# VH-VL binders against q9zuu9r114to356: the designs that were tried, part 10

Target 1, 243 residues: q9zuu9r114to356
Amino acid sequence: IAWKDLTVTMKGKRKYSDKVVKSSNGYAFPGTMTVIMGPAKSGKSTLLRALAGRLPPSAKMYGEVFVNGSKSHMPYGSYGFVERETQLIGSLTVREFLYYSALLQLPGFLFQKRSVVEDAIQAMSLSDYANKLIGGHCYMKGLRSGERRRVSIARELVMRPHILFIDEPLYHLDSVSALLMMVTLKKLASMGCTLVFTIYQSSTEVFGLFDRICLLSNGNTLFFGETLACLQHFSNAGFPCPI

## First folded at step 4 (VH-VL)

Design s7 (framework fv_tiragolumab)
Fold by ESMFold2-Fast, scan of step 4:
Structure s7 (fold): chain C 243 residues (1-243), chain A 127 residues (1-127), chain B 113 residues (1-113)
Amino acid sequence: as target 1 above (243 residues)
Amino acid sequence: EVQLQQSGPGLVKPSQTLSLTCAISGDSVSSNSAAWNWIRQSPSRGLEWLGFTYYRSKWYNDYAVSVKGRITINPDTSKNQFSLQLNSVTPEDTAVFYCARDLFYDFWSGYYSFDYWGQGTLVTVSS
Amino acid sequence: DIVMTQSPDSLAVSLGERATINCKSSQSVLYSSNNKNYLAWYQQKPGQPPNLLIYWASTRESGVPDRFSGSGSGTDFTLTISSLQAEDVAVYYCQQYYSSPFTFGPGTKVEIK
């Protein structure tokens, strides 16, 4: 996927059209992790949605998005999208929840659907949790935030997308859970999944796992390129790198 | 180079059990990247998929409804082969039987149909 | 079960000319979320097992000559041999792998005119 001079406008609080993303340029290589990083209201979620073809009707998009060399504003097919906050069915076990997703949405034999569910469980490191209730209500014991986030991503993996957009995969995760999540996503990328996701901030350990980074501030791209080149870029410019 | 070699009797009497084996070389019957299938072909029914066995943490199998209840497909990891047992055969079961591999490349590529086939075994059901 | 039909039952084509075989499924074999058609084509010569030519409706199997191509989506599919060679005389089968059980078409016999 690649984009050029991508600008997104939408109505703000005062009914004015605001430029939320300003002339963004970038690309994501197959099988790599590309991260859109920035503080709240930097435009990172809007850019992610623009790339995934999931902008609201009130938004206007300018510029070009290319998939496999072809211009497309809404690529259809292999793209999956994981919201920042996902509703899960707390009364189901992890396996049951994923199985129902597979049963309703996948083609193939019943055993193939079961096999894909087991593959998704393994890919997201959920094997020890497969038979546990998801929970998530004040009256239900269940999975911790890290495991719930993995289940949300596993649900999209059941659909076997080649490109997966994730809005804040580390949202509401502690430092250890965040690192484990990133290691899991790095493994997914190595298995052929193209990952594009948003992050507010990262530790040095997590930052080192990214292949490419797009830094946003107030809709402006401060940097796009290889993760290591980002550190050199800001060092050479003589000011602190964004956290 | 993957090769599938079939063996088993070509003549079976009505009501008996048909047993065929498919020996695998160049791949493992317990490979996570392959499902192992039996397919038959007759002039009246054409090509008809019968079932498979597949290893992913545990063995899975599934069978066509037309033979469900009288068919078993079993792997043998020590001999690197898999077998077909079809119970209570009738003359209508007369067909050329093939074993075949259905290949999974990885999680994203999935399966993409039957890429290697055995040589075929003509099984005649008659007294 | 998804029922597969093929037309014509047999086809005679001169060497070097285009051969076109049609396949129709009773239900769509297009999975809308990944935009892939779960449809394969096989070639079978007398005394031999079927040989995989094309999967996912249009992806050519390794080692299969460029003259073979697949097209179509949903319920209607076509196998095209752009320039028929003598070794292409065979019966051609379509197969769906969208739903259990896997089902095959009745076959189309291709002969040289």
Scores: ipSAE 0.013, ipTM 0.536, lowest interface PAE 7.7, mean pLDDT 81

Design s8 (framework fv_tiragolumab)
Fold by ESMFold2-Fast, scan of step 4:
Structure s8 (fold): chain C 243 residues (1-243), chain A 127 residues (1-127), chain B 113 residues (1-113)
Amino acid sequence: as target 1 above (243 residues)
Amino acid sequence: EVQLQQSGPGLVKPSQTLSLTCAISGDSVSSNSAAWNWIRQSPSRGLEWLGMTYYRSKWYNDYAVSVKGRITINPDTSKNQFSLQLNSVTPEDTAVFYCARDLFYDFWSGYYSFDYWGQGTLVTVSS
Amino acid sequence: DIVMTQSPDSLAVSLGERATINCKSSQSVLYSSNNKNYLAWYQQKPGQPPNLLIYWASTRESGVPDRFSGSGSGTDFTLTISSLQAEDVAVYYCQQYYSSPFTFGPGTKVEIK
C-alpha cells in the first residue's frame, strides 16, 4: 500500500471544512509494521481510516491511495480493520467466539472454517487461552485486556486479510501486555501481513520494534521513514526525535 | 523427503469394513501444517476425494458427503500413520485407494493441494 | 458440488509440438479475498499415483519442467505443454480445492501421434 498527497477534511465547529490530515505521503510493505504515531488530535486515526476506506460520509479525501499499484477500493474481506474497542461475547470461549465469527463472516464455500479459526488462534498467540471463557465486566472473570485485544485482532484474521489496519492496538494495556502485543504483531507481520496501526506514544523499547514510522502533529507529517532513520533525521535537524 | 506408504487387504466382501493404513515418513501426522487425505479412483467415478484428518490443538475430520456416515479417518501419533475405515462396502466401492498430504501453504492462502501421494492400494469388493 | 469437466477426452500430439488441455468448473474457484484460483493440475502415468504439476492455477510445483504452464481464472483453465516429450504421455487431471468436497476432472489422455 502507498499514498500520495493525502488530505482529509472534516466539518469544523463553524461548519467549515477543517483539514485534519494535510498532504500525507507514505507507504507500507508486506511483512512490515508501519506505525502512525502522534498525540490526541494529530489526525492519526483519520489517516488510518482514510487508508482503509472507512472515513465517515462527512469527510472528504483528496490525493491518492494505491494498493498493488491500483487506485481501487479494496473488496470486502481483502483487508481487516480493528477498532480501538470491540465488543466480545463473554459467555463464549475464545475458540467458540472465533468459530461463530467465521460462520458469520466467511462464505459457505470455505468448509475449512474450523481450521482457519485454529490458525488465527496460533497467529495471535492465543493457544493457552483457546478454551477459556472471554468473560464480561459484570458477570464473570475471563480474559484480561491483553488477551481480549488479541482476540479482537484474531477475529479479523479469520478472513485472512493481507493488509490489517489496527486502531490503537495498545489502548488500555499495561506496559508488559503492550510489549507482548507488539511481539505478537511483529510475528504476524513476519508471516507476510502488511500491518498499519496507530499509537499515541511508545516506550523506547516498543519503538525499536517498528519497521517504519509516520509521525503526525496537528495533521502535519513531521517524519516518515525507517524507525532508525527517525533519530538521524531529527539529530541532523538539530532537534531530538519526539518519541 | 516425504513418503507415504500404504498397507491393507486388497479383497473385501460386500457389507464388511474396508480398512487401510498410510504410514508417514519425513513429516509428522500431528504437524500443524498438514492435512492427511484419502482419495479413491475408479473407472466409473474417476478420482474422488473421501476425507481428511488434521491436527490443530485437537484432531479434526472432514468427509465427503457421498461417504459421510460410513467413513472414519483416524490418526495414530505413536506409529506416525493414519487409517481409513469404510463400513458396509458394496461392489461400487471397488477402487484404487490413495493417501495424500495436503500442505498448509501459509496463513493467508490456506491449503494448496496434494503434494505427496501413497503408492495406491487396489481394493476389490466382491463375494 | 463443483463439477469439473475437461476437453478433449484424449489428444494425440507429435513430439515437440504443443499440447493444450482445457478445464471448466461449474462455479468460480476464484477466492476474491486473496485473488487466487483454487485449481491444481496433476499428471498420472499407468500404475502410479497422480503427481502435482501446478497449483493456484498457474504456479509450477518444484521440479516440474518449465514446458508445463497453467493459465485461466474463475471457471475456465488451460494446461499447456509447450513441447511434448515422450515422458509426458499420461492422463492429466484438473482439481478444485475451493470447496468441499474437493473434485477432479474426468481426465485428458495425452498420446504421441
Scores: ipSAE 0.044, ipTM 0.588, lowest interface PAE 6.6, mean pLDDT 82

Design s9 (framework fv_tiragolumab)
Fold by ESMFold2-Fast, scan of step 4:
Structure s9 (fold): chain C 243 residues (1-243), chain A 127 residues (1-127), chain B 113 residues (1-113)
Amino acid sequence: as target 1 above (243 residues)
Amino acid sequence: EVQLQQSGPGLVKPSQTLSLTCAISGDSVSSNSAAWNWIRQSPSRGLEWLGSTYYRSKWYNDYAVSVKGRITINPDTSKNQFSLQLNSVTPEDTAVFYCARDLFYDFWSGYYSFDYWGQGTLVTVSS
Amino acid sequence: DIVMTQSPDSLAVSLGERATINCKSSQSVLYSSNNKNYLAWYQQKPGQPPNLLIYWASTRESGVPDRFSGSGSGTDFTLTISSLQAEDVAVYYCQQYYSSPFTFGPGTKVEIK
C-alpha cells in the first residue's frame, strides 16, 4: 500500500471543514510493520481509517491511494481493521468465538475453517486460552485485557486479510502485555501480513520493532521513513527522534 | 515421502455394504494439517467427493449430501489408516474409488488441494 | 453447490503446439480479502489417479513442468500447455475448493493430432 498527498477533511457543525490529515505521503511494504505515531488528535486514527476505506460519509478525502500497484481506494471491509476498544462475546470460548467468525464469513470447507482458527490461535499466542471463556461479565471470570486484545486481533486474522489495520493495539495494556503484543505482531508481519497501526507513544524496546514510522502532529507529517532513518533525521536536526 | 495404499473387495452385491481401507505412510492420520478424503470416479458422475475425516482438537467427519446417511468414514490411529463404508449400494455406485490427502499448509499460503492419491480401487456393484 | 464446466470436452493438438482448456464455475471462487481464487487443475493418465498440477488458479505444484500454466479469476479459468509433449496426453480436470462440497469439472481429454 502507498499514499500521496492524502488530505482528509471533516465537516463541522457549520459550513466549514476541518483538515484532520494534511497532505500525508507514505507507504507500507508487504510483511512489515508501519506505525502511525503521535499524540491525541494528531490525526492518527483518521489517517488509518482513510487508508482502510473506513471514513464516515461526512468526511472528504483528497489525494491518491495505491494498493497492489494499482491506483485505487480500498473498499470498505476488504481488509482487516481492529478497533481500539474490544467488544467480544463473553459466553463463548476463544475457539468458539473465532470459529463462528470463520463459519460466517470465510470460503472453504469446515476443515479449512477449523484450520484457519487454529492458525489464528497459534499466531496470537492464545493456545493456553483456546478453551477458556472470554468472559468480561461481572459474574464471569474471563480473559485479561492483554488476552482480550489478542482475541480481537485473532478474529480479524481468521478472515485472512492481506493488510491488517489496528487502531491502538497497546491501548489499556500494561508494559509486559504491550511488549508481548508487539513481539506477536512482529512475528505476524514476518509471516506475510502487512501491518499498519497507530500508537500514542512507545518505549525504546517497542520502538526498535517498527520497520517504518509516520510521525504526525496536528494533522501534519513530521517524518515518514524507516525507524533508523527517523533517529538519524532528528539527530541531524539536533534533537532525538520523539518516541 | 507420503504414500496411500488402498485395499478392499472389487465386487459387491446390491443392497450390501461397500468397505475400503486406505493405509497411510509418510504422514499421520491424526496430522493437524491434513484431511483424509474418499473420492469416486464413474462415467455417469465424473469425479465426486464423498467425504473426509480429520483431527483438529477432536475428530471430525464431513460428508457429501448425496451419500449422507449411507456413508461412514473412520480413522484408525493405531494402524495409521482410514476406511470407507457405504451402505445399501446400487449398480449406480459402481466406480473407481480413491483416497486422497487434502493439505492445509500454513496461515498465508493457506490451503492446497488433493496432493497425494491412492492407486484407486474399481468396485463393481452387480449380482 | 458450485457447478464446474469445462470446454472443449476433447482437444487434439500437434506436438509442440499450444493447448488451451477452459473452466467455468457457476459462482465466483475468488475470495476478495486475500485475492485468491480457490481453483485447482489435475492431470489424469489412463490407469492412474489424478495428479495435482496447479492450485490457487495459477500456482504450479512442485515438480510440474513450466509449460503448464493457469490463469483467470472469478468464474473463468484457463489451463495452458505452451508446447504439448507426448507425455501430456491425459484428461485434465478443474476443481473448486471455495465451498463445500468439493466439485470437479467433467474433464477435457487432450490427445495428439
Scores: ipSAE 0.153, ipTM 0.583, lowest interface PAE 4.9, mean pLDDT 82

Design u10 (framework fv_nisevokitug)
Fold by ESMFold2-Fast, scan of step 4:
Structure u10 (fold): chain C 243 residues (1-243), chain A 122 residues (1-122), chain B 108 residues (1-108)
Amino acid sequence: as target 1 above (243 residues)
Amino acid sequence: QVQLVQSGAEVKKPGSSVKVSCKASGGTFSSYAISWVRQAPGQGLEWMGGIIPIFGTANYAQKFQGRVTITADESTSTAYMELSSLRSEDTAVYYCARDSYDFWSGYYFDYWGQGTLVTVSS
Amino acid sequence: SYELTQPPSVSVAPGQTARITCGANNIGSKSVHWYQQKAGQAPVLVVSDDSDRPSGIPERISGSNSGNTATLTISRVEAGDEADYYCQVWDSSSDHYVFGTGTKVTVL
């Protein structure tokens, strides 16, 4: 996936905002992790949604988004999107939740091709949790935040997307859970999934796992490139790279 | 280029153990699983088990439960297969193979080691 | 447990087409992969995911998979195609890789 001169404007119910994303240029290579990083109001979530074709009705997008051709035996433009906060059904087990998600969304022949639910469970390291209740109701504890986050990603994996967009996969995770999540996502990318996701902030160890970074501030791209090049870019300018 | 290099041929007595090594290119160990497949003389291919080095997880074929142990050393990019309580029926060429472990394309072996002949005779 | 059945041998004249079948209940619901093994050599992947060809594999080699039969087709057969061919699937029910019984392709 690649984008050129991508600009997004937002209009509230009673007023217009300035451009939220300003002339963004970038790309994500197949099988890699590309991170859009920035503080609140930097435009990172808006850029992610623009790339995934999921902007709200009040938004307008200018510029181009490209997906290089479809190879034989693959659906063109196959994308998945994971929201920052996903509503899960607490009365279902992990396997049941993923099964019903697959049943409602997949064509019958794809559902029968392979055990898509079991593949998603294994890909997200959920095997030990597959038969546990999701929970999360005020009177039932259920899965921990890290497991719930992996379930939300596994739901999208059931559709076998070529590109997966994730809005803040580390949201509300402690440092250990965040590191485990990143290792899981790095493995998923190495297995052929192209990952593009947003992060508000990360630890130094987590930052080192990213292949590419798009650093945003107030809609502007401060840097786009390899993770180590970002550190060198800011070091050469006399400033530390924002984490 | 991707290369899997196995240790040399071995001759063992019944009841002993054999440990075969498989050295892989660095990229293989970070992104793929390593499986072990054997082939008795004039016979077909039989999967024994495999390991995902970065997760430290191994899985074994039921037929070999209790007799096979598969390990990996990430620092040397080397996988090992140890088979114990050897019988004459274990005489075979043992292959290591790069297991795509590819969720999307269905788990296949894209590169194979050259094979290690293990002969079990009294 | 799940078993993949192949014919033991197939004979074909140079320039003709060889077809190797791999049979199992509902194999069309699984991804089938094919390996070529020449005498004294390690197996080589020739078809992945039913019909995809790895880099370096000639277009003469193709695959298909539907219902209870997967098929490897070798068109315009050459002497160099003489080998043993194995089909393979992953069986999630048994958490096991399953290989076919193997087919020896003989070219005159």
Scores: ipSAE 0.000, ipTM 0.425, lowest interface PAE 15.0, mean pLDDT 78

Design u2 (framework fv_necitumumab)
Fold by ESMFold2-Fast, scan of step 4:
Structure u2 (fold): chain C 243 residues (1-243), chain A 124 residues (1-124), chain B 107 residues (1-107)
Amino acid sequence: as target 1 above (243 residues)
Amino acid sequence: QVQLQESGPGLVKPSQTLSLTCTVSGGSISSGDYYWSWIRQPPGKGLEWIGYIYYSGSTDYNPSLKSRVTMSVDTSKNQFSLKVNSVTAADTAVYYCARDSYYDFWSGYPFDYWGQGTLVTVSS
Amino acid sequence: EIVMTQSPATLSLSPGERATLSCRASQSVSSYLAWYQQKPGQAPRLLIYDASNRATGIPARFSGSGSGTDFTLTISSLEPEDFAVYYCQQRSNWPLTFGGGTKAEIK
């Protein structure tokens, strides 16, 4: 996937449109992890949604998004999108939840749907949790935040998307869970899935796992390129890389 | 038809770096549809996957070899290369380059085109 | 890593006989398994992918079956050119891993 001169406006107060993302240019290669990084209100979630075709009705998008070199909106099922906060069904086990998701979303035979569910469980390192209740309602004890986040991502994987957009995969995760999540996502990318996700801040260890970075501030792109090039770019300009 | 051809030294001394290049013809290496891998086979033994590279430069290596191996790609020459550092007699093998497709991130289309293989002997 | 175990190490058969080769994974690989044929001095040749799909140009006498951890390659009637070493390979998890091989030789 690639984008050119992508601008997103939101209906603001006093009936003017506020530019939330300003002339963004970038690309993500197949099988790599591209991260959109920036502080709160930098436009990173809006850019992610624009690329995924998930903007709210109040938004206007200008510019172009290309998939496989073609200017187009991605066809249904070719990509997955994981919201920052997702609702899971706490009374179901992980396997049951993913299985029902597959039954509702996929055509085909029952055996094929079971296979896809097991693949998603393996891909997100959920094997040891597959028969546990998700929990989380009425303070019911169940999966921890990191495991719930993995289930949310696994739900999208049952559609076998080639591109996966994730809004803040590390949101509300402790440092150990965050590192484990990033290692899991890097393995998923190495198997051919194109990952594009947003992140507020990262540790040095997590930062080193990214292939490409799009750094945003107030809707403006401060940098787009490879992880090492980001550090070099800001050093050469006389500023520290703001990561 | 797509063809892959390995090239490099037939003999490498212990502790030196082994360098091999794979030249692709009949197809472009700068396609997002394919990964490009190195696989080796010690004499009389089975196959071991070494690593892959995408035309973008993205790589992943077998953890058993990760500390010693590096791959690179040159899209202008339609080539990709392998370097193995600090070789020992255990690195003596026939080295193959192979194409793998980005078809489905779980299954993928397996290695459909292979080079003929090049024997590398590690000996003093 | 996923360990792939092939059995038997050697099959001694006559032309015209049926050959059955087994491959077992240390953990489930779903259907993400391929089979390759290798003749002396040659690179491996893809035969079967996704457990049961024949690659382009592969004769109908070759068939694959299985899922999860147990897989079989069957050659319905051996031709002289089929006497070779056969390898299975999983694509479920990185790193990619191959079995130790089964050598089919003339009795």
Scores: ipSAE 0.000, ipTM 0.411, lowest interface PAE 15.1, mean pLDDT 79

Design u7 (framework fv_daxdilimab)
Fold by ESMFold2-Fast, scan of step 4:
Structure u7 (fold): chain C 243 residues (1-243), chain A 124 residues (1-124), chain B 110 residues (1-110)
Amino acid sequence: as target 1 above (243 residues)
Amino acid sequence: QVQLQQSGAEVKKPGASVKVSCKASGYTFTSYGISWVRQAPGQGLEWMGWISAFNGNTNYAQKLQGRVTMTIDTSTSTAYMELRSLRSDDTAVYYCARGSYWDDSSGEYYFDLWGRGTLVTVSS
Amino acid sequence: QSALTQPASVSGSPGQSITISCTGTSSDVGGYNYVSWYQQHPGKAPKLMIYDVSNRPSGVSNRFSGSKSGNTASLTISGLQAEDEADYYCSSYTSSSTLVFGGGTKVTVL
């Protein structure tokens, strides 16, 4: 996926007068993790949604998004999008929840749906949790936040998307769970998936796992390129690359 | 039980420093931020600043910049707020509160869990 | 001085609906959808009632609702009950990446 001069406006004092993302340029490739990073209100979630075709009706987009050299016209299921907070069904096991999702979302035969569920479980390192109840915080104990987050990503993998957009995959995760999540996503990317996700900032260990960074501040792109090049860019400018 | 437990009341003289503690329990401390909010007697709430329990990054209210320092100790799941050069108008109940993380670009800036408050009295 | 303007007090009888306004500028309430409301009973810590303009946390009565129009956010309490008697504060994110509170509104149930 690639984008050129992408500008997103939202309703402000006048309709579509406020620019949230300003002339963004970038790309992401199969087998790689491209991270949109920036402080609060930098526009990173809006840019992610613009790329995924999931802007609210109150937003307007200018510029171009290309998939495989053409303007974005991907069929249903080619893109996956994982919200920051995802509703899960706590009374179901991981396998049951994913199978239920497959039954509701996929055309085709039951044996095919079971196969994609098992693939999603394996891809997200959920094999040891497949028969455990998802659970809920207040009502019943079950999976911890890291496993629940991986289940939410696995739900989107059931559709076998070629491009997966994830809004804050590390949201509410401790440092150990965050590192495990990033290692899992790195493995998923290595299987041919194009990953694009948002993150505020990361530990040094997590930062080193990214292939490309799009660094945003107040809608403006401060940097786009490879992770190592980001460190060199900001070192030369007299301040460190955000971690 | 998800809770924030604060240190006890303090009485200080003008010019002194105070350090209030806030011990978290029942949740993953490093997954959230901690904000500090104060309330003078009979007055409203005033936001003082925020600290990430994940990496220790801080953001302080401009009025308090240079006088306040927020820190964390992940081994004890405890946040600290130190206020220096105390004045009589710093007399207040000081609350710690768990916030959503500051990197939320969609707008989840709110406090869902609060400590009971620590009364700090500054008088000569 | 509070950055956000709230009425000092609002009164109602049991069963009535009351509304508390919170007025800011385009640099806070008007510029962002990051308004929260807190209830504070005497001697107690504040409790989150509404976040992100209109969202209600688990355990908060559906009698509480939030909205925003331009530079003014509103908290509405329907079916007013005795236990609703408290101070209510609005809060908003600002263009300087800080948080500010309103001056507070004392709700009295007659």
Scores: ipSAE 0.000, ipTM 0.410, lowest interface PAE 17.4, mean pLDDT 79

